# Ledger of designs, part 20: VHH binders against NH(3)-dependent NAD(+) synthetase (nadE)

Target 1, 296 residues: NH(3)-dependent NAD(+) synthetase (nadE), of Coprothermobacter proteolyticus (b5y8q4)
Amino acid sequence: MNTAMEETQRIEQFLRKALVSERKHGYLIGVSGGLDSAVVLKLLVQAVGKENVLGLILPDRDTEKKSTTLARSLLEQEKVPYKVISMTPLLRHLGVYKDMPLFLLPTRGLKESIVRRFYNDYTKKLNKPVFFAQWEEPPTQLPYFYEGIAYYRIKHRVRMATLYYYAEKNDYLLVGCTNLSERLIGFYVKYGDDVCDVAPIAHLYKTEVRQLSEYLSVPEDIRNRPPSPDLIPGITDEYSLGINYETLDQILAGLEEGKTAEDLKQLFPADIVELVINQVKFTQKLEGKPYMLKRA
Below, E stands for the ipSAE of ESMFold2; O stands for the ipSAE of OpenDDE; V2 stands for 0.75 times the mean of E and O plus 0.25 times the DockQ between their complexes.

## First folded at step 8 (VHH; framework vhh_sonelokimab_d1)

Design k3 (from f1 with P100F; at its last look DockQ between E and O 0.72; V2 from the best seeds 0.00; counts 0 for: pae E 7.6 > 2)
Fold by OpenDDE, look of step 8:
Structure k3 (fold): chain B 296 residues (1-296), chain A 124 residues (1-124)
Amino acid sequence: as target 1 above (296 residues)
Amino acid sequence: DVQLVESGGGLVQPGGSLRLSCAASGFTFSEYAVGWFRQAPGKEREFIGAISYSGDSTYYAVSEKGRFTISRDNSKNTLYLQMNSLRPEDTAVYYCAAQFGWYDLEDSSEYDYWGQGTLVTVSS
């Protein structure tokens, strides 16, 4: 990566150029209270000015209150207009919450505990982190496995739809906050949070995004939070992945540099290397969807 | 129950000043942006200004011409509108409103809660 300063300038220019190219005058961004959206927001404001940015906070029943608070605080700090829209009513209407009746639990702590218990059980039975097994049929029947998958995916998709509605309503481009680490291993929801017009940090590893966050003076309370999609209580990125981003990014970077599996297994645990490699391959296949016939 | 209660309205002479208050209850006031609207007889409701939940940001309609100042005290759950150099055309019912975001502040439909209003009459 370039220096933080150089990369910042590069991204800002990219963002400005995109608006001109698309004949738009502003950006719509979903702000989650997480690091990636915070970095992107800062970049947008610097690139095009606060007057040309609109933020949306889209919490639902399972969203941590702190996330919303941090998102709002950041938006206010940047003097960016923002709207908070709860996704709960829509998701409820669709019957999504019936698949995970977490509302029966009185405290978030209990919700998190129970969810983690299930994840741990899954991990044990799958002999791998759930994330790396979600595309294959479990060897044994796992309670709520598919329901859980559908549960968090629909949230991203509903958010995506909402984001585009407001983007189009304002004649803005929708900016995405997916980073390279996530993109390479498919740690996103297809037709959900991956869908955008412009992806300003899609070329940066998570660790590089962290570096930018420091340079851009993202609030410490955001920077210090464990990465989380905040879709299911208690489930962080690293919890889902079973590895930290530092390790992941090193493996991914090694692959990009042409290192073999054998080379990487000398540096990292063999099982982790295999998981990541297989996941990258799977993700490449995923990017090829939808399947289509060629014209005869 | 959510309540916004305006007070401080009354009769004032042209050139005079008046300070309105809006007392909030039944919701977390400090988490909401709040603003002022007014509606004169036979006219549409018009936006005056708003203040962010923290008080760090304010936004005013162009028509206020610097005569009005909005402030808030979160410890008292109260919104204020200081009106100076009042004119007969300022005669209206003044409403306070609350919004959980900071979005399209001039659009009354974007506010979640409303007060009942307080009448301000500017007349010699």
Scores: ipSAE 0.624, ipTM 0.838, lowest interface PAE 0.8, mean pLDDT 93
Fold by ESMFold2, look of step 8:
Structure k3 (fold): chain B 296 residues (1-296), chain A 124 residues (1-124)
Amino acid sequence: as target 1 above (296 residues)
Amino acid sequence: DVQLVESGGGLVQPGGSLRLSCAASGFTFSEYAVGWFRQAPGKEREFIGAISYSGDSTYYAVSEKGRFTISRDNSKNTLYLQMNSLRPEDTAVYYCAAQFGWYDLEDSSEYDYWGQGTLVTVSS
């Protein structure tokens, strides 16, 4: 990555050019209270002005209160107009909450504890972190495993649909907040948080986004949070991955530099290196299009 | 039940002051931006001002010329409107309203909850 200043200027020019090329009036952004959306929000305000940005905060029943508080505080600090739209009524109507009856547990802390117990059990039985195992048939039936996958993925898709509705109502471009680390290992939901018109940090590793956040003066409360999609109580990115971003990004950067698996195994545990390399290869095979017959 | 209940209206002399309150119940008041509107007989509903969920931001219609101050106390679930230097043209029914966001504050259709109103009469 260039210096933070040079990279900020580069991204800001990219955002201005995209707006002009698409003949749109502004950007719509989902603001989660997490690091990536905060960085993108700062870049948008600097690039096109606060009056040309609309924020959406899209909590559901399971969203941590702190996430919404941080998102609102940031939007008010930046003087960006915003709406808070609860996804809970739609998700309830779809029956999502009945498949995972967390509402029977009286506190957030208890919900988090129970969810983490299931994740730990899955990790033991799958012999790998849940993120990497989600495309495998489990060797034994795991209670709530597929229900859990559907539970978190539908929330991303409902968010995506809501974001585009408001982007189109305002004749705005939808900006996405996916970074390079997520893109390389497929840490996103297909037709969910991967869908956008403009992706200004898709070329930056998570740790580089963190460096940029410091330069952009993103509030410390946001910078210090563990990364999380905040869709299931207690589940952060690194909990789901079983790898911290510092380690992940060093492996990914090593691969970009041309290091071999054997080179990386000298620096990191062999099982982690293999897990990441295999996931990168798996993600590279994805075309992002439906299977289609060629025209005869 | 969601309720917004205005109080503090009444008769006041020109040049006088009046403080309106709006008590909220049945929803999480501290998560909503809240605002004041008024409607004089035969006139359209008029935006007065709004205050963000935290109280950190305020927005006022230019027409009130700095005579009105909006504040909130989230621990008491209450919104306030302090009105000073009142004039006969301030005679109206005053409404409080709540919005889940901070968007298009002058547009009454963007507010989810409304009070029933309190009458303020400014007369000799």
Scores: ipSAE 0.013, ipTM 0.583, lowest interface PAE 7.6, mean pLDDT 88
ESMFold2 (binder alone), look of step 8: mean pLDDT 86; pTM 0.868

Design k4 (from f1 with P100W W102Y; at its last look DockQ between E and O 0.93; V2 from the best seeds 0.00; counts 0 for: pae E 7.9 > 2)
Fold by ESMFold2, look of step 8:
Structure k4 (fold): chain B 296 residues (1-296), chain A 124 residues (1-124)
Amino acid sequence: as target 1 above (296 residues)
Amino acid sequence: DVQLVESGGGLVQPGGSLRLSCAASGFTFSEYAVGWFRQAPGKEREFIGAISYSGDSTYYAVSEKGRFTISRDNSKNTLYLQMNSLRPEDTAVYYCAAQWGYYDLEDSSEYDYWGQGTLVTVSS
């Protein structure tokens, strides 16, 4: 990555050019109260002006109140117009909340504890973190395993649908907040947070986004939060991955530099290196489109 | 059960002042942006101004020329409208409204909760 100043300027130019190329009037952004969306929001305001940005905060029943508070505070600080739209009615209508009946538990702390117990059990039985195992057939029946996958993924898809509705309603481009670390290992949901019109930090590792956040003066409350999609109580990015971003990014950067698996295994646990390398290869083979026959 | 209740309306002479209050209950007032609208007889509802959830941002319709001031006291769940230099054209029913966000402030359809209104009459 260039210096934070140089990289910021490069991204700002990219954002300005994209509006011209696509003949749109502004950007729509989902603001989660997390680091990545905060960095992108700051970049948008600097690139195209606050009057050409619309923020959406999209909480549901499981969203931590602090996430909404931080998102709202940031949008107020940046003087960006915004709406808060609860996803809970849509998710309830679909029956999503009945599939994981967390409402039976009286406190958020207990919900988090129970969810983590299921994740720990899955990790033990699958012998790998749940994120990497979600594409595999479990060796035994795992209660709520597929329900949990659907529970997690549908929330991203409902957010995506809502974001695009408001983007199109306003003739705006939808900006995505996925970073390079997430894109390389597929830490996104197909037809969820992976779809956008413009992706201004898709070339930056999570640790590099963190550097930009300091340069851009993102509030410390946001910068100090553990990365989380905030969709399921107790589940942060690093809990789901079983790897912290510093380690993940060093492995990914090593691969970019041409280091071999054997080089990396001398620096990091062999099982982690293999898990990351295999996931990168798997992600590289994913098609962004349905299987189709070619016209004869 | 959400309520917004305006008060402080009444008869006032041209050039006078009046302070309206809007008391909120049944929802978390401090999470909502709130605004004032008015409707004169036979006219469409007109935006006056709004204030963000924290009170840090205010926005006023251009037509007020600095005569009106919006404030809020989140500890009392109350929104205020101070109106000075009142004119006969200010005669209307005044409504408070709340939205979860800070967006399209002049668009009355973007507000989730509405009061029943308080009548202000400016006449000599």
Scores: ipSAE 0.042, ipTM 0.604, lowest interface PAE 7.9, mean pLDDT 88
Fold by OpenDDE, look of step 8:
Structure k4 (fold): chain B 296 residues (1-296), chain A 124 residues (1-124)
Amino acid sequence: as target 1 above (296 residues)
Amino acid sequence: DVQLVESGGGLVQPGGSLRLSCAASGFTFSEYAVGWFRQAPGKEREFIGAISYSGDSTYYAVSEKGRFTISRDNSKNTLYLQMNSLRPEDTAVYYCAAQWGYYDLEDSSEYDYWGQGTLVTVSS
């Protein structure tokens, strides 16, 4: 990566150029209270001005209160206009919450504990972190496995739809907050949070985004939070992945540099290297969807 | 149940001052931007001003010319409107409103909750 300053300037120029090329005058951004959206928001404001940015906070039943608070605080600090729209009514209407009746639990702590218990059980039975197993048939029947997958995916997709509605309503481009680490291993919901017009940090590893966040003076309370999509209580990115982003990014970077699996296994646990490599390969195949016939 | 209850309205002489209050209940007041609107008889509802959830930001209609001041006390779930140098044309029903966000503040349709209003009459 370039220096934080240079990269910031590069991204800002990119953002400005995109507006000109698309004949748009502003950006719509979903703000989650997480690091990636915070970084992107800061970049947008610097690039095009606060008056040309609209933020949306889209919490649902399972969203941690702190996330919304941090998102609101950040938007307020940046003096960016924003709306908060609960996704709960829509998701409820679709019957999504019936498949995972966490509402029966009185406290978030209990919800988190129960969810983690399930994840731990899955991990044992799958002999791998759940994230890496979600695209294959489990060896045994796992309770709520598919329901859980559907549960968190639909949340990203309804949020995506909502974001585009407001982007189009304002004649804005939708900005995405997916980073390179997530893209390479497919740690996103297809047709969900990956869908956008402009992806300003899609070329940066998570660790680089962290570096940039410091340079951009993202609030510490955001920077210090464990990365999480905040879709399922108690499940963080690293919990799902079974590895931290530092390790992941090093492996990914190694692969990009042309290092072999054997090379990487000298530096990192063999099982982790294999998981990441297989996941990257799988993700590459996913990019080919939807399947289509060629014209005869 | 969500409630916004305005108070402090009444009859006041031209040049006088009045302080309106809006008491909120049934929702997390501290997470909402809140603002004031007014509607005179036979006229459209007009925006007066709004304040962000934290109180750090305020926005006023240009027509207010500094006569009105909006403040809030989140510990009391209360919004205030200090009106000074009142004029007969300020006669209206004054409404408080709450918005879950901070966007397009002059657009009444962007507010989620409304009070029933309090009448302010400025007359000699």
Scores: ipSAE 0.866, ipTM 0.943, lowest interface PAE 0.5, mean pLDDT 94
ESMFold2 (binder alone), look of step 8: mean pLDDT 84; pTM 0.849

Design k5 (from f1 with Q99T P100Y; at its last look DockQ between E and O 0.83; V2 from the best seeds 0.00; counts 0 for: pae E 10.0 > 2)
Fold by ESMFold2, look of step 8:
Structure k5 (fold): chain B 296 residues (1-296), chain A 124 residues (1-124)
Amino acid sequence: as target 1 above (296 residues)
Amino acid sequence: DVQLVESGGGLVQPGGSLRLSCAASGFTFSEYAVGWFRQAPGKEREFIGAISYSGDSTYYAVSEKGRFTISRDNSKNTLYLQMNSLRPEDTAVYYCAATYGWYDLEDSSEYDYWGQGTLVTVSS
């Protein structure tokens, strides 16, 4: 990555050029109250002006109140128009909340505790963090395993559909907030938060996005939050991954530089290095078009 | 039960002033942007202005030319409209409304909650 100043300038020019190339006048962004969307929002405002940006905050029943509060505060600070649209009625109509009966628990604290107990049990039984195991058939019955996968993934897809509806209503481009760390290990939902027209930080590791956030003066209460998709109570990125981003990004950067698994195991736990390397390889194969027959 | 209740309407002389209040209950008022609309007999509902959830930002219809001031007191769950230099053309039922966002504020369909209105009559 260049200096923060140079990188910001590169991204701003990229964002301006995309509007001209696509003959659009603005950007639609989902603002989560997390770091990545905050950085992208700051870049958008600097690149094309606040009047050409529309923010959406898309909470559901399980969204932390703090996430919505931080997202609103940032949009108000940047003077960007925004709308808050609850996804709860649609998710309830689809039956999503019935499949994960968290509504039976009276407090968010209990919901978080129960969810974390399930994740811990899954990690132990699968001998790897849940994120890495989600594509495998479990060796024994795991209660709510597939229901949990569907539960969190549908939320991303409903949000994607809503984001595109508003982008098209305004004749705006949808900007995505996925970073390089997430892309390399597949930490996104296919046809969900990976779908966008323009992806201005897709070339930056999470730790580099954090560096930009300091340069861009993203509020500290956003910068200091543990990264989280905020879809299931109590689950942060690093809880699901079992690896912090500093370690993850150092391994990923080492691979980019040509370091071998042996080199990396001298610096990081061998099991972590193997998990990351295997996941990167798996993700590269997962990024494919639908399987199709060739024309006879 | 969500309620928005306007008060302070009545008869006023041309050139006079009037302050309308809108009391909110049944929802978290401090999380909503709130605005004022009016509807004169035989006319369509007209946007007057809005104030952000925190009170830090206001937006007014161009037609008001500084005669009206919107404020809010989140500790009292109350929205205010101060109207000065009133004219007979300001005669209307005045409505308060709340929306969860800061988007397309002039479009009445963007507002989730509405009051029943309070009549303001400026004698001709």
Scores: ipSAE 0.006, ipTM 0.482, lowest interface PAE 10.0, mean pLDDT 87
Fold by OpenDDE, look of step 8:
Structure k5 (fold): chain B 296 residues (1-296), chain A 124 residues (1-124)
Amino acid sequence: as target 1 above (296 residues)
Amino acid sequence: DVQLVESGGGLVQPGGSLRLSCAASGFTFSEYAVGWFRQAPGKEREFIGAISYSGDSTYYAVSEKGRFTISRDNSKNTLYLQMNSLRPEDTAVYYCAATYGWYDLEDSSEYDYWGQGTLVTVSS
């Protein structure tokens, strides 16, 4: 990666150029209170000015209050207009919460504990982190397995739809906050949070995004939070992945450099290397969707 | 129950000053942006200005021309509107309103809670 300064300038220019090319005047961004959206917001403001940015915070029932607070605080600090829209009513209307009746639990702590218990059980039965097994048929019936998958995917998709509504309403481009690490292993929801007009950090590993966050003076309370999609209580990125981003990014970078599985297994645990490699292959297939016929 | 209660309205002479207050209860006041609107008889409700939840940002309608100042005290759950150099055309019912976001602040539909209003009459 370039220096943080150089990369920042490069991304800013990219963002400005995109607006010109698309004949738009601003950007719409979903702000989650997480690191990636914070970095992107900072870049947008620097690139096009706060007057040309609109933020949306789209919490639902399972969103941590702190996330919303941090998102609002960041937007306030940047003097960017923002709207908070709860996704709960829509998701409720669709019957999504019936599939995971967490509302019966009185405290978030209890919700988190129960969810983690399920995840641990799944991991044990699958002999791998749930994320790496989500495309496979479980060897045994796992309670709420498919419901859980549907549960968090729909949240990203309704958010995506909402984001585009406001982007189009304002004649803005929708910016995405997916990073390279996430892209390469498919740690996103297809037709959900991957859908955008411009992806300014899609070429940067998570660890590089962290470097940028420091340079851009992203608030510490955001930078110090464990990465989380905040879709299911208690489930962080690293919890889902079973590895930290530092390790993941090193493996991914190695692969990009042409290192073989054998090479990487000399540096990292063999099981982790295999998981990542298989996941990358799967993700490549995923990116090829939808399947369609060629013209005869 | 959510309540916004305006006070401080009354009769004032042209050129005079008046300070309105809005007392909030029934919700977390410090988490909401709050603003002022007014409605004169036979006219549409018009936006005056708003202040962010932290108080760090304010936004005013162009028509205020620097005569009005909005402030808040979160410790007292109170919003203020300082009006100076009042004119007969400022005669209206003044309303306070609250919104969770900071978006399209001139649009009354963006506000979640409203007060009952307080009458300000500017007359010689």
Scores: ipSAE 0.795, ipTM 0.912, lowest interface PAE 0.6, mean pLDDT 94
ESMFold2 (binder alone), look of step 8: mean pLDDT 84; pTM 0.851

Design k6 (from f1 with P100Y D112Q; at its last look DockQ between E and O 0.76; V2 from the best seeds 0.00; counts 0 for: pae E 4.2 > 2)
Fold by ESMFold2, look of step 8:
Structure k6 (fold): chain B 296 residues (1-296), chain A 124 residues (1-124)
Amino acid sequence: as target 1 above (296 residues)
Amino acid sequence: DVQLVESGGGLVQPGGSLRLSCAASGFTFSEYAVGWFRQAPGKEREFIGAISYSGDSTYYAVSEKGRFTISRDNSKNTLYLQMNSLRPEDTAVYYCAAQYGWYDLEDSSEYQYWGQGTLVTVSS
């Protein structure tokens, strides 16, 4: 990454050119109260002006109140128009909340504790952190394992559908907030948070997005939050990965420089290096298209 | 049940002042932007102004600039409209409304909750 100033200028020009190329007048952005969407929001306002940005905050029952508060505060500080649309009624109608009966637990703290206990048990039974194990057939039946996967992923897909509806109503481009670290290890939901019209930080590691957030004066409350999709109580990115982003990004950057697995194992624990390298290879083989027969 | 209840309406002389209140219950008032509309006899409902969820931002219709002041007290779940220099054309039913956001503030269809209204009559 260039200096923060130079990189900001590059991204702003990219955002302006995309509007012209697509003959659109503005951007729609989902604002989560997390770091990545805050950085992208700041870049949008600087690139195209607050009047050409529409924010959407899409909480559900399990969204931490602080996430919505931070998202609203940022949008009001930036003077960007926004809507808050609860996903809870739709998710309830689909039966999503019955698959994970967290409503039986009286406090968020208790919900977080129980969810973390299941994640710890999954980690022991699968012999790796849940993120890396989610595509495997478990060696024994794990309670709520597939329900949890569906619970997590449907929320991203409902969010994606809602975002595109409002983008199309306004004739705006949908901007995505996925970063390079997430792209390389597949830390996104297919046809969820990975789809957008414009992806202005997809070339930046998470730690580089953090550097930009400092330059862009993203509020400390947002910058200092543990990264989280905020879809399941108690689960942050690093809890699900079992790796902090500093370590993850150093391994990913080493691979970009051409370092071998053996080079990286001299710097980081061997099991972590193996998990990351294998996940990058797995993700590289994924294609988002359906399997199709070729025409004879 | 969600409820918005306006009060403070009544008869006032031209040039006078009134303060309207809107008491909210059944939802988390402090998370909503709130605004005032009015409807004069035989006319369409029109936007007066709105105040953001925190109270930090206000937005007023151009026609009402300078005479009306919107405020809120989140500890009392109450929205206020201070009206000064009243004229006979201000005679209307005044409604409060709540929006979960800060968007298209003049568009009445963007408000999720509405009060039943309070009548303000400014005598000729």
Scores: ipSAE 0.315, ipTM 0.743, lowest interface PAE 4.2, mean pLDDT 88
Fold by OpenDDE, look of step 8:
Structure k6 (fold): chain B 296 residues (1-296), chain A 124 residues (1-124)
Amino acid sequence: as target 1 above (296 residues)
Amino acid sequence: DVQLVESGGGLVQPGGSLRLSCAASGFTFSEYAVGWFRQAPGKEREFIGAISYSGDSTYYAVSEKGRFTISRDNSKNTLYLQMNSLRPEDTAVYYCAAQYGWYDLEDSSEYQYWGQGTLVTVSS
């Protein structure tokens, strides 16, 4: 990566150029209270001005209150207009919450505890972190496995749809907050949070995004939070991945540099290297969807 | 129950000043942006101004011409509207409203909670 300053300037220019190219005058951004959206918001404001940015906060039943608070605080600090829209009514209407009746639990702590218990059980049975196993059929029947997958995916997709509605309503481009680490291993929901017009940090590893966040003076309370999509209580990115982003990014960078699996296994646990490599391969295939016939 | 209760309205002479208050209860006031609207007889409701949940940001309609000032005290769950240099055309029922976001502030439909209003009459 370039210096934080250079990269910031590069991204800002990219954002400005995109507006001109698309003949738009502003950006719509989903703000989650997480690091990635915070970085992107800061970049947008610097690039095009606060008056040309609109933020949406899209919480649902399972969203941590703190996330919303941080998102609002950040938007307020940047003096960016924002709307908060609960996704709960729509998701409820679709019957999504019936598949995971977490509402029966009186406290978030209990919800988190139970969810983690399930994840731990899955991990044992799958002999790998759940994230790496979600694209294959489980060797045994896992309770709520598919329901859980459907549960968090629909949330991203509903959010995506809502974001585009407001983007189009305002004649804005939708900005995405997916980073390179997430893209390479497919740590996103296809046709969900990956869908956008402009992806300003899609070329940066998570660790580079962290570096950029410091340079951009993202609030510490955001920077210090464990990365999480905040879709399922108690599940963080590292929890799902079974590894931290520092390790992941090093492996990914090694692969990009042309290092072999054997090379990487000298530096990192062999099982982790294999998981990441296989996941990257899978993700590459995923990018080929939808399957289509060629014209005869 | 959510309540916004306006007070401070009354009769005032042209050129006079008046301070309205809006007392909030039944919800977390400090988490909401709040604003003022007014409606004169036979006219549409019009936006006056709003203040963010933290109080750090304010936005005013162009028509206020610097005569009105909005402030809030979150410790008292109260919104204020200071009106100076009042004119007969300022005669209206004044409403306070609350919004959880900071979006399209002039659109009354973006506000979740409303008061019942307080009448301000400017007359010689």
Scores: ipSAE 0.794, ipTM 0.908, lowest interface PAE 0.5, mean pLDDT 94
ESMFold2 (binder alone), look of step 8: mean pLDDT 86; pTM 0.870

